# Ledger of designs, part 30: VHH binders against 1-(5-phosphoribosyl)-5-[(5-phosphoribosylamino)methylideneamino] imidazole-4-carboxamide isomerase 1 (hisA1)

Target 1, 247 residues: 1-(5-phosphoribosyl)-5-[(5-phosphoribosylamino)methylideneamino] imidazole-4-carboxamide isomerase 1 (hisA1), of Ruegeria sp. (q1ght0)
Amino acid sequence: MMIYPTMELLDGRCVTLDKGNLDAPMIWHVDPVETAKGFAEAGAEWMHLTDFNALQGDSSNQDLVEELIRTAGLPIQLGGGIRSREQAEFWIEKGVGRVVIGTMAAYDPAAVAELAKYYPDQVVLAVDVWQGQVMTEGWRKSGAWTPEAFVKAFGNAPFAGILVTDIDSDMSDLDAQLGLISGLAEQAHSPVIASGVVRSKDDISRLKYLPNISGALVGRALFNKTITLEEAMETAQPNPEPVAEFL
Below, E stands for the ipSAE of ESMFold2; O stands for the ipSAE of OpenDDE; V2 stands for 0.75 times the mean of E and O plus 0.25 times the DockQ between their complexes.

## First folded at step 16 (VHH; framework vhh_gocatamig_d2)

Design j4 (from r3 with H53Q; at its last read DockQ between E and O 0.92; V2 from the best seeds 0.89)
Fold by ESMFold2, fold request of step 23:
Structure j4 (fold): chain B 247 residues (1-247), chain A 119 residues (1-119)
Amino acid sequence: as target 1 above (247 residues)
Amino acid sequence: EVQLVESGGGLVQPGGSLTLSCAASGFTVSSNYLAWYRQAPGKKRELVAGITQGGSTVYMDSVRGRFTISRDNAKNSVYLQMNSLRAEDTAVYYCVTYTQEGEKTFDYWGQGTLVTVSS
């Protein structure tokens, strides 16, 4: 199972939002560029980057995101405010490894499926769920889709991944979160990545034992130092084979 | 005690230039993110420019190419060079930084300095 160390940016700062609340972010006392380089040095194969300014139509982080793409030393999957083919192509041309697309996919699934075919291994579908409905426009609108119907609408489109977030669930309701993610992973034809479920090493252990989950985002737990990235990656490794007995 | 003191505001004509200064105490400016925010009458506070611990910069779209944030570690200060000023840049400008204790964020704001762009 792959661990995606996750950075979230607001006004050039690494942040964590409580249930998406932009008005009172937790601001981490770290440099974004040095933090991303640290992910690469620890041996992560990918990082995930969310641009919360871009989600609001605000390009204030653009230069910093470009710098991260050039200097972090690992491939980046980038989400936030990518709502057209032109915007997706802009970031791909800047060297981002993958673009993460949610709102555009909900409004025009055929266009996003075509984009995934045109840019193999470079398009990740975002499935953000609130109370059984796919959310759009930065979690501000309930869409016309159930999560299951949304994933099904893409058929065999060759996404690099499907990133599933249950934004309604409390940490104490992990069974419900994992049930949603696992159910979608059973029907998906692309790798499923869990988002918003890792608070500690125990959550990685729970995800590792679920079938068909290819990866997990880990953000807050890295910044609050509940777990190191090295520990997260070690915990995500497959279990050793059982010892055989001779007869 | 973390403290920020802005200076350099005033009245300028459209197309003019102005330099804002933010003197910091209680921390080293290279150890923190620092930013300039502004608030025009009747508007919400908005980011103008920010500088990270490592010196990376961010700018709101309408000021990119006209404003430059910079840092002088020896004077423990940050600056905002504002060129090609427009009426829309009229606002009170605030210097801000943040500290962290565990999972709590503490914000520190200067008193603000008024910039008026008018002829």
Scores: ipSAE 0.858, ipTM 0.946, lowest interface PAE 0.6, mean pLDDT 90
Fold by OpenDDE, last read:
Structure j4 (fold): chain B 247 residues (1-247), chain A 119 residues (1-119)
Amino acid sequence: as target 1 above (247 residues)
Amino acid sequence: EVQLVESGGGLVQPGGSLTLSCAASGFTVSSNYLAWYRQAPGKKRELVAGITQGGSTVYMDSVRGRFTISRDNAKNSVYLQMNSLRAEDTAVYYCVTYTQEGEKTFDYWGQGTLVTVSS
């Protein structure tokens, strides 16, 4: 399983949001570019980058994101505010590895499927789930899509991956989160990446037992020093160690 | 104790230039993220420009190419060079930094300096 070290940006800072709350971000005292370079040096194959300004229609981070693409030393999977073909193409032209599409996919599945066809292996479908519904617009709006119907609607579109986030997950109920992600993975025709699940090494170990999970985002746990990237990647290697049944 | 003191604000005509200064104490500017925010009457606070520990910069779209954030480590200060000022740039400008203790963030704001762009 591949580990995607994850960095989230707000106003040029590395942050972590609690349940998407932009009003009270946890700000990490690290340099974004140096952090990304550190991921590359550690041996990560990809990093995941979320731009929370872009998610709000604010391009304040644009220069920083471009710098990251140019200097990080590893390909970037970029999410946040990409809601049109033009925006996606903009970043692809800038050298981004992958673009993550969420809201646009809910409103115009056909357009996103076409985008994936034109740019094979460069489009990631985001599936954000809240109470059995796919959420859009930064988890602020519930759509008419069930996760299953949503994934099915894209058929065999050549996505680089499907990024699944269980927003409603009780952090204490890992089994429920894993169940949701695993269930969607069974229906997916693209690699599934688990988001919002990894809090510790144990979570990574547990993910290894799930079929059809190709990767996992690790963000907060890296920044709060719960786990090192090296440890995360090592843990994610085949032949998982026994883990506790319940967390 | 972390302290930020802004200066350089004032009245300027459209098209004019102004340089804001932020004198920092209690920490080293090269080790911290610093930013300029502004708030106009009746509007939300917004990021104007930021500079990371490594020296990367971020700008809001409307000021890109007109404003420049810079840092002087020797003076432990951050600056905002403002060129081609517009009426819509009128606001109180704040210098901001933060510190971290565990998973707790502390914001530090200056008192602000008023910039008025008017003919």
Scores: ipSAE 0.895, ipTM 0.957, lowest interface PAE 0.4, mean pLDDT 93
ESMFold2, look of step 16: ipSAE 0.793; ipTM 0.919
ESMFold2 (binder alone), look of step 16: mean pLDDT 84; pTM 0.834
OpenDDE, look of step 16: ipSAE 0.882; ipTM 0.951
ESMFold2, look of step 18: ipSAE 0.798; ipTM 0.922
ESMFold2 (binder alone), look of step 18: mean pLDDT 84; pTM 0.833
OpenDDE, look of step 18: ipSAE 0.884; ipTM 0.951
ESMFold2, look of step 20: ipSAE 0.000; ipTM 0.129
ESMFold2 (binder alone), look of step 20: mean pLDDT 84; pTM 0.834
OpenDDE, look of step 20: ipSAE 0.876; ipTM 0.949
ESMFold2, look of step 22: ipSAE 0.823; ipTM 0.932
ESMFold2 (binder alone), look of step 22: mean pLDDT 84; pTM 0.834
OpenDDE, look of step 22: ipSAE 0.879; ipTM 0.950
ESMFold2, fold request of step 23: ipSAE 0.835, 0.832; ipTM 0.938, 0.937
ESMFold2 (binder alone), fold request of step 23: mean pLDDT 84, 84, 85; pTM 0.842, 0.835, 0.845
OpenDDE, fold request of step 23: ipSAE 0.890, 0.894, 0.894; ipTM 0.955, 0.957, 0.956
ESMFold2, last read: ipSAE 0.847, 0.854, 0.719; ipTM 0.942, 0.943, 0.900
ESMFold2 (binder alone), last read: mean pLDDT 85, 84, 84; pTM 0.843, 0.843, 0.841
OpenDDE, last read: ipSAE 0.892, 0.892; ipTM 0.956, 0.955

Design j5 (at its last look DockQ between E and O 0.02; V2 from the best seeds 0.00; counts 0 for: pae E 19.5 > 2, unsure alone 63.4 < 65, placed apart)
Fold by ESMFold2, look of step 16:
Structure j5 (fold): chain B 247 residues (1-247), chain A 123 residues (1-123)
Amino acid sequence: as target 1 above (247 residues)
Amino acid sequence: EVQLVESGGGLVQPGGSLTLSCAASGFTVSSNYLAWYRQAPGKKRELVAGITHGGSTVYMDSVRGRFTISRDNAKNSVYLQMNSLRAEDTAVYYCVTYTQTYKGSTEKTFDYWGQGTLVTVSS
């Protein structure tokens, strides 16, 4: 299973949001460019990048994101504010490895399916879930879609991945989070990438044995130093025997 | 004006305990993310613990199980309970937040830092 070290940007800074609340970010005091280079130096094959200003229609991080694409030394999976084919193609032209599309997929699933066909291995479908519904518009507004219906709307479109984010970590337990992701993975026709579920190495161990789980994002746990990137990648490798912590 | 004032630092033996306090003024602590950072001599600042407006917490690995961050909205304060202290915990500890402007209008979030309180753990 592949580990995606994950960076989230707000106003040029690395942040973590609680339940997607843009009003009160947790700010990490690290340099974004040096941090991304560190992901590459540690041997990560991809990184995930979310631009929270772009989610709000604010392009103030654009120069920083372009710098990350040029200099980080690994391919970037970029999300935030990609609401049209033109915007998706803009970032692909800039050299981003994949675009992550959520809001556009909710209002125009046919257009996003066409993008995935035209740009194979470059389009990731985002399924951001809060209280049983797909979230759109920066995680503040519930969509009309159930997660299952949302994924089904795309049929066999050849996504590079389906990114499932559990935005509502409060009151959720681990089994409920894994149940959501596993349930979607059973009906998905593209590999599923888990987001919002990795708090420790044990979560990675459990994810790697779920069917059709191709990867996991690890963001907050890297920045708060709950897990190192090297430990996350080592844990994600297959084991021939169960680890005691795994059971 | 936003102010954060730390207190409770001092000299303690390894294995001892301290409680750091951070009194906030000029904003309501209940509406903000709050964190404790530390900086040891010659090292970069690092996150120790954070707490959301809803009470969810995050900890760095080396302090998980030993330190507890908490918030008291009635006192407009945030705390860091530090147990089983080690020499490596010696640092200046800072209370950190971001906030809206005093007028309640928001155009961006900004971070504010307290003055710091020194914790020394020595044998």
Scores: ipSAE 0.000, ipTM 0.110, lowest interface PAE 19.5, mean pLDDT 79
Fold by OpenDDE, look of step 16:
Structure j5 (fold): chain B 247 residues (1-247), chain A 123 residues (1-123)
Amino acid sequence: as target 1 above (247 residues)
Amino acid sequence: EVQLVESGGGLVQPGGSLTLSCAASGFTVSSNYLAWYRQAPGKKRELVAGITHGGSTVYMDSVRGRFTISRDNAKNSVYLQMNSLRAEDTAVYYCVTYTQTYKGSTEKTFDYWGQGTLVTVSS
């Protein structure tokens, strides 16, 4: 399983949001660019980047994100406020590895499917789930889609991945979250990336045994030093199959 | 104690220029995130520009290309050079930083704000 070290930006700062609350972000006293470089140095193959300003239609972080793309030393999977083909293409042209699309996919599935076809391996479908419904607009609006129907609507669109987030983050029920993600993964034709479920090494250990999960985002746990990126990556490696001892 | 003291505000004509200064004490500007915020009457406070520890910058859309945030490590100060000022730039401008405190195992972040400096752009 691939670990995606995750950085979230608000007003040029690395942050973690509690339940998507933009009014009370946890701010991490680290340099975003240096942190990203650290991910690359640690051996991460990808990093996930969420721009919370962009999610709100604010491009204040644009220069910083461009700098990250140029200097981080690893490809970036960028989410936040990409709601049109033009916006997606803008970032693709800037050298981003992947763009994450959520809200647009709910309102115009055909357009997003076409985008994925045009840019194979560069579009990630975001599926944010709350109480069995796909959420849009930064988890502010409940869509008419069940997660299953939503994924199914895209058929065989060549997504680089499907990023599944269970917002019903009563984080107390990890099993329920894993069940949801695993269920969707079984139906998906693209690699599924689990979001919002990793708090500890144990979570990674649980995830790696789930079938059809290709990766997991690790954010807060890295910043609060609950786990190092190296530890996370090591933990995510499949256990060697027992070698049959032949007598 | 962390302190931020803004200066440089005043009355300026449209198209004019102004440089705001923020003198910091109690911390090192080169090791901390610093930002300028502004608040106009009846409007919400908004980020104008920020500078990260490593020197990366962020700008609100309306000021990009007109405003420049910088810092002087020797003077432990941050600046906002404002060019091509517009009436809509009229606001109280604040210098802001943050610090992290730990209460047991719980990390909390606190923002520190200066007293602000008034910028009025009017003909």
Scores: ipSAE 0.795, ipTM 0.913, lowest interface PAE 0.6, mean pLDDT 92
ESMFold2 (binder alone), look of step 16: mean pLDDT 78; pTM 0.777

Design j6 (from r3 with G54S M60K; at its last look DockQ between E and O 0.92; V2 from the best seeds 0.82)
Fold by OpenDDE, look of step 16:
Structure j6 (fold): chain B 247 residues (1-247), chain A 119 residues (1-119)
Amino acid sequence: as target 1 above (247 residues)
Amino acid sequence: EVQLVESGGGLVQPGGSLTLSCAASGFTVSSNYLAWYRQAPGKKRELVAGITHSGSTVYKDSVRGRFTISRDNAKNSVYLQMNSLRAEDTAVYYCVTYTQEGEKTFDYWGQGTLVTVSS
């Protein structure tokens, strides 16, 4: 399983939001660029980047994001506020590895499927789930889609991945979250990436045994030093098959 | 104790220029994120410009190309050069930094300096 070290930006700062609450962000006293470089140095293959300003229609972080793309030393999976083909193409042209699309996919699945076809391996479908419904607009609006129907609507669109976030999951019910993600993964034709479920090394250990899960985002746990990126990546590796000692 | 003291505000005509200064104490500007926020009457506080530890900058769209945030490590100060000022730039401007203690973040705000752009 691939670990996606995750950085979230608000006003040029690394932050973590509790349940998407922008009013009370946890701000981390780290440099975003240096942090990203650190991810690369640790051996991460990808990093996930969420721009919370962009999610609100604010491009304040644009220069910083461009710098990160240029200097981080690893490809970036960028989410936040990409709601049009033009916006997606803008970032693709800037050298972003992948763009994450959520809201637009709910409103215009055909357009997003087409986008994925034009840019194979560069579009990630975001599936944010709350109480059995796909959420849009930064988890502010309940969509008419069930997660299953939503994923199915895209058929065999060549997404680089499907990023699944269970918003409802009382952080206390990891099993329910994993169940949801696993269920969707069974129906997906693209690699599924689990979001919002990793708090500890143990969570990674649980995730790696789930079938059809290709990766997991790790954010807060890295910044609060609950786990190192190296530890996370090591934990995510498949257990070596017991070498049958042919005695 | 962390302290931020803004200066440089005043009355300026549209199209004019102004430089705001923020003198920092109790921490090193090169080691901290610093930002300028502004608040106009009846409006919410908003980010104007920020500068990260490494020197990366962020700007509000409406000020990009007109405003420049910079820092002087020797003077332990941060600046906001404002060019081509507009009436809509009228606000109290605040210098802001933050500190982290464990999982708690503390924002530090200066007292602010008033910028009035009026013909």
Scores: ipSAE 0.816, ipTM 0.925, lowest interface PAE 0.6, mean pLDDT 93
Fold by ESMFold2, look of step 16:
Order: structure tokens, then sequence, then C-alpha cells
Structure j6 (fold): chain B 247 residues (1-247), chain A 119 residues (1-119)
């Protein structure tokens, strides 16, 4: 199972938001560029990057995101405000490894399916769920989709991944989060990546035993130092097959 | 004790230039995120420019190419060079930094310096 160390940007700062609350971010006292380089140095194969300014139509982070793409030393999966083919192509041309698309996919599934075909292994579908509905516009607007109908709308479109977030759960509801993600993974034709479920090493262990989950995002737990990235990746490795024992 | 003191505001003609200064004490500007925010009368505060711990910069779209944020480590100061000023740049400008204790964020704001762009 692949671990995606996850960085979220607001006004040039690494942040964590509770339920998308932009007015009271937790601001981490770290440098974004040095942090991303640290992910590469620890041996991560990918990182996930969310641009919260871009989700609001604000390009204030653009130069910083371009710098991250050039200098972090690992491929970046970028989300936030990518609402047209032209915007997706802009970031692909800048060298981003993958673009993460949610809102555009909810409003024009056919266009996003075409984009995924045109850019193999470079388009990730975001499925952000609140109270049984797919959320759009940075988790601020309920769409008209159930998660199941949303995934079905894309048929066999060849996404690099499907990123599933259950926005309205907490640690005491982890089994419900895993049930949602596993259920969508059964019907999906692309690898499923879990988001919003890792708060500690134990959550990685739970995800590891689930079939059909190809990866997990880990953000807050890295920044609050509950786990190291190395520990997260070690925990995510497949268990060895049992062997016979003798006395 | 973290303190930020802005200076350099004033009255300027449209198209003119102004340099804002922010003197920092209680921490080192070279190891912190610093930003300029502004608040026009009756408006919400908004980011103008920020500079990260390593020196990377971010700018609000409306000021990119006109404003430049910079740091001077020897003077422990942060600057905002403002060129090609417009009436809509009229606001109180604040220098801001943040600290962290565990999962708590603490904001530190200067008192503000008024910039008026008027004919």
Amino acid sequence: as target 1 above (247 residues)
Amino acid sequence: EVQLVESGGGLVQPGGSLTLSCAASGFTVSSNYLAWYRQAPGKKRELVAGITHSGSTVYKDSVRGRFTISRDNAKNSVYLQMNSLRAEDTAVYYCVTYTQEGEKTFDYWGQGTLVTVSS
C-alpha cells in the first residue's frame, strides 16, 4: 500500500483545516519546500498537494506550487481549483505528475473521462463525501450525486486513481469510513486511494488489511508528529506470508 | 515576546511607489513565515504577499508584478515594495507572523500602517 505524504497550502503556509474551515487554520511552523524535500529524502514515491487558495479561485500559491514541482524531488499529485481541461493541461505542462479533479468531474463527467483517456496515468478522480452526497467546490457545496452514481458515471475511464474522502467522520467512526471506501473500491475500475482516515499508525494498519485499497494520504499525523513518514511507510508494507513453525 | 512594527505608510498618487517596513523582535525573520495583509474600509482582511521560512514568495493576483516582499536578515526586517499603486490599494497594511504550540496556532499582528492612494 502506498503512502502519500500530504501537504495542504493556504497563503503560502502548510495548514490543516478542520472540515475545510478556512477562517481558523492550524498553521504548521515548517517551510513547504523543505518539507516536500524531506518527503523525498525519507523515500516517499509520491506526495499529495492541495492548494486551498486555488480552490477559492485565488492563484496566490501558483509560483510556490511551480517551485515545489521543480524542486521537491518526487512526483506530485495536485488538487485544488482544477476546473477545466485548460487548467489541467497547464499543470501537466509544468511537470505535475497527476491532477486531482472533483468539481469539474461532478459537473461534466464526460469531459473528465475524455481527459483521463488523453492523459494516461495523470488524472485522479476526487470523490469527497458528506452525509451520503458528493461535495464540490472545496467541500462547500453538495452536488446532486451519490458516491455510487458518481463513480458509475465514468464507466471504464482510465483514472490513475480514485481518491475517496469521507468528510463527516471522526476516529470513532473509522469502520464506517472504511466501509464507504471499500464499497466504492468494489465497483471502481481504477485504484482507490483513501483520504481523511489516517490519524495514527493504527489507522494505517487497519487500511493495510483491506483489499482493493492501493494507497492512503497521510497529512496531519506527519505534521503533528504522531508518526514519522518512515514509520508510516514501514507500517504500510505487506505482511509476510505465514510460515510453518515447529518445536 | 514577538512584536511586529510597521512603518512607511502615507499618502501617494496613483502610479506612485511606496516601501513598507516591518521591524521584528522576539524572533528571527529568516526562520519564520511572514506576510503582509491589508484591510480596506468595510472590507475583510486579505493576503497581499507572503514569504516562507526558506524565502519562497506568494502574491495575491492583483498585486503580482507590482509588489515585492523581501527580508533583510541583518536588520531583522521585512519589506513590501509597492509600485504602480492604484486607488484600490488604499488600506491599512499589517505585518503578520505565526507561531505554533502543539496543534495551536498563535497569530502576531503589527498595529498597521495606513496607505492612501488618492489624487
Scores: ipSAE 0.760, ipTM 0.911, lowest interface PAE 1.0, mean pLDDT 88
ESMFold2 (binder alone), look of step 16: mean pLDDT 84; pTM 0.834

Design j7 (from r3 with E101Y; at its last look DockQ between E and O 0.01; V2 from the best seeds 0.00; counts 0 for: pae E 3.9 > 2, placed apart)
Fold by OpenDDE, look of step 16:
Structure j7 (fold): chain B 247 residues (1-247), chain A 119 residues (1-119)
Amino acid sequence: as target 1 above (247 residues)
Amino acid sequence: EVQLVESGGGLVQPGGSLTLSCAASGFTVSSNYLAWYRQAPGKKRELVAGITHGGSTVYMDSVRGRFTISRDNAKNSVYLQMNSLRAEDTAVYYCVTYTQYGEKTFDYWGQGTLVTVSS
């Protein structure tokens, strides 16, 4: 399983939001660029980057994001506020590895499917789930989609991945979250990436045994030093097959 | 104790320029995120410009290309050069930094300096 070290930006700062609450962000006293470089140095293959300003229609972080793309030393999976083909193409042109699309996918699935076809391996479908419904607009609006119907609507669109976030899950009910993600993964034709489920090394250990889960985002746990990126990546590796001792 | 003291505000005509200064004490500007926020009457406080520890900068859309945030490590100060000022730039401008203690973050705000852009 691939670990996606995750950085979230608000006003040029690394932050973590509790349930998407922008009013009380946890701010981390780190340099965003240096942190990203650190991810690369640790051996991460990808990093996930969420721009919370962009999610609100604010491009304040644009220069910083461009700098990160240029200097981080690893490809970036960028989410936040990409709601049009033009916006997606803008970032693709800037050299981003992948763009994450959520809201647009709910309103215009055909357009997003087409985008995925046009840019194979560069579009990630975001599936944010709250109480059995796909959420849009930064988890502010309940959509008419069930997660299953939503994923199914895209058929065989060549997404680089499907990023699944269970918003409803009391972070205390990991099993429920894993169940949801695993269920969707069974129906998906693209690699599924689990979001919001990793708090500890143990969570990674549980995730790696789930079939059809290709990766997991790790954010807060890295910044609060609950786990190192190296530890996370090591934990995510498949267990070596027991060597049959031929006596 | 962390302290931020803004200066440089005043009355300026549209199209004019102004430089705001923020003198920091109690911490090193090169080691901290610093930002300028502004609040106009009846409006919400908003980010104008920020500078990260490493020197990366962020700007609100409306000021990009007109405003420049910088820092002087020797003077332990942060600046906001404002060019091509507009009436809509009228606001109280605040210098802000953040400190982290464990998992808790604290913000520090200056008292602000008033910028009035008027003909």
Scores: ipSAE 0.839, ipTM 0.936, lowest interface PAE 0.5, mean pLDDT 93
Fold by ESMFold2, look of step 16:
Parts: structure tokens; sequence; C-alpha cells
Structure j7 (fold): chain B 247 residues (1-247), chain A 119 residues (1-119)
């Protein structure tokens, strides 16, 4: 299973948000560029980068993101306010490895499927799940979607990945939520990447135990030093079986 | 900027009823998922009830049939009608809104209102 060390930016700083709450960020006092180079030096094959300013339509991190793309030493999967084909193409031209698309997928799934076909292996579909239902603002406002039905609407579009975030994992039965993610991974035509579920090394072991999960994002646990990136990647290797329940 | 203010909490006898209200400012509730969570002493916060922007609802098993979530978009408010209250319903109740910006979901929480079911 692949580990994606995850960096989140707000106002030029590495942050962690509790469920995306922008009003009370945890600020990590580290340099973003040196931190990303550290991910490459530790042997990570990809990193995930979220630009919280761009999510709000604020381009103030753009120069920093461009610097990260040029200098980090590993390919970047970028999320943050990519809401049109033009915006996606802008970042692809700057050399980003993948673009992460959420809201546009909810508003215009056909356009996103077409984009994924035009840029194979460069588009990641973001799916936020709450109580087994996709959270989406623009998908006809009809109520709730199952994750399976939502992904199925894109057919065989060649997404580089489907990034599934469980926004309820800290407040409910994590095993049930992992079951939902695993079930989606079984029927999806693209690799499924878990987000929002890794707090410790044990969580990586649990994800690895589940079949069909291709990767996991690890952010807060790296910055608060609960896990080193080396430990995370070692734990994700296929050789450790069975899961170490006493860790 | 975003503000959620809960009200309607207090002391109530078992079997009684309360209506919790949550007034929103700094955004309109009509485009948001809204929820009530609670946290009892020594416990993690747990979802009590939720309502999508399209009006679909979800309830935790222990409150289904006793609690009703509703929204009044004209008053920019969300409500939790709590009937047949039990001692185990004692908790701080939080109003929560969820808003998607791009590919991330953001949650905003009120300060909470205490419900005590006693006697």
Amino acid sequence: as target 1 above (247 residues)
Amino acid sequence: EVQLVESGGGLVQPGGSLTLSCAASGFTVSSNYLAWYRQAPGKKRELVAGITHGGSTVYMDSVRGRFTISRDNAKNSVYLQMNSLRAEDTAVYYCVTYTQYGEKTFDYWGQGTLVTVSS
C-alpha cells in the first residue's frame, strides 16, 4: 500500500485542520519546501498537497505551490480550488503530477470524466463521505448519494485515483467506515486512496489488512511526530501479516 | 465570521421534552448540511441527527423515533425536537454545519448547550 505524506497550506504555512475548520488551524512551524524535500529524502514516491487558500478562491499560495512542484523532488498530487478544465490544465502545465477535483465533479460529472480521459492518470476524484453518503453541494441538490452510485456515474473514466475522505471517522465506528471504503474499492475501476483515517501506525496496519486499498494519506501524524514517514512506509509494506493488534 | 448559537438547553425530567434551536449568522443554512452532535462526560462526541441541504435526515439509533431534526431556511435556523428524554441523553449538544469548498468539507461548530435529564 502506498503512503502519501500530506501537506496542507494556509497563508504560506503548514497546517492541520480538524475536519477542515479554517478558523482554528494547528500551525506547524516548519518550512514547507524543506519539509517536502524531506519526504523525498525519506523515500516517498508521491506527496499530497492541499492549498486551503485556493479552496477559498485566494491565489496567495500560488508561487509557493509552484516552488514545491519544481523543487520537492517527488511528484505532487495537488488539491485546492480546481474548478475548471482551465485551472486543471494550468497546474498540469506547471508540472504537477495529478490534480484533485471535488466540487467540479459534483457540478459537472461529464466534464470531469472527459478531463480524466484527456489527461489519463493525472486526475484524482475526491469523494467526501458522511454517514455512508457523499457530501456534495452541486449534484442536483437531490439529497444523499451512496459513494458507489456517485463513482459509478463516471463510468470507466481513467482517474489516477479516487480519494475517499471519511469526515465522521473520529466520532463513529471506524471499522464500519473502513468497510464502506473497502466496499467502494472493490467496485471502483480506479485505485482508492484513504484519507482522514490515519492517526497512528495501527491505522496503517488496519488499512493494509483490508483488500483493495491502494494508498493512504498521512498528514497530522507525521507533523506531530506520532509516526515517522519511514515507519509509515515500512508498516504499509506487504510483508507484515497478520496485523499487530498489540501495538 | 461564521457563527452558530445554540439555545433551548436546560434541566428536564425523564420523559420530558425540549426543543434545541441553532441560529446561524455569517452564512445561509439553505445550502449546507446541518447536524446536532452531543458529548456526554467522558465520552467522545457523537452524531445525534443530521439533515442534508436537500432535506434528507439521519438519526443515531438510540434517538430514532424520539428526536426530530428540522431546518427553517427563512429563519436561518436548525432545530432538534427532543421527546421522551432519558438520563442517557444528558450531554452538551452542538450545532454543526458542513460546507464544501472545492474538494474539502469544512465543519463549523457552535459553543454547545447543556441538556440535563434528571430525577
Scores: ipSAE 0.317, ipTM 0.664, lowest interface PAE 3.9, mean pLDDT 84
ESMFold2 (binder alone), look of step 16: mean pLDDT 83; pTM 0.830

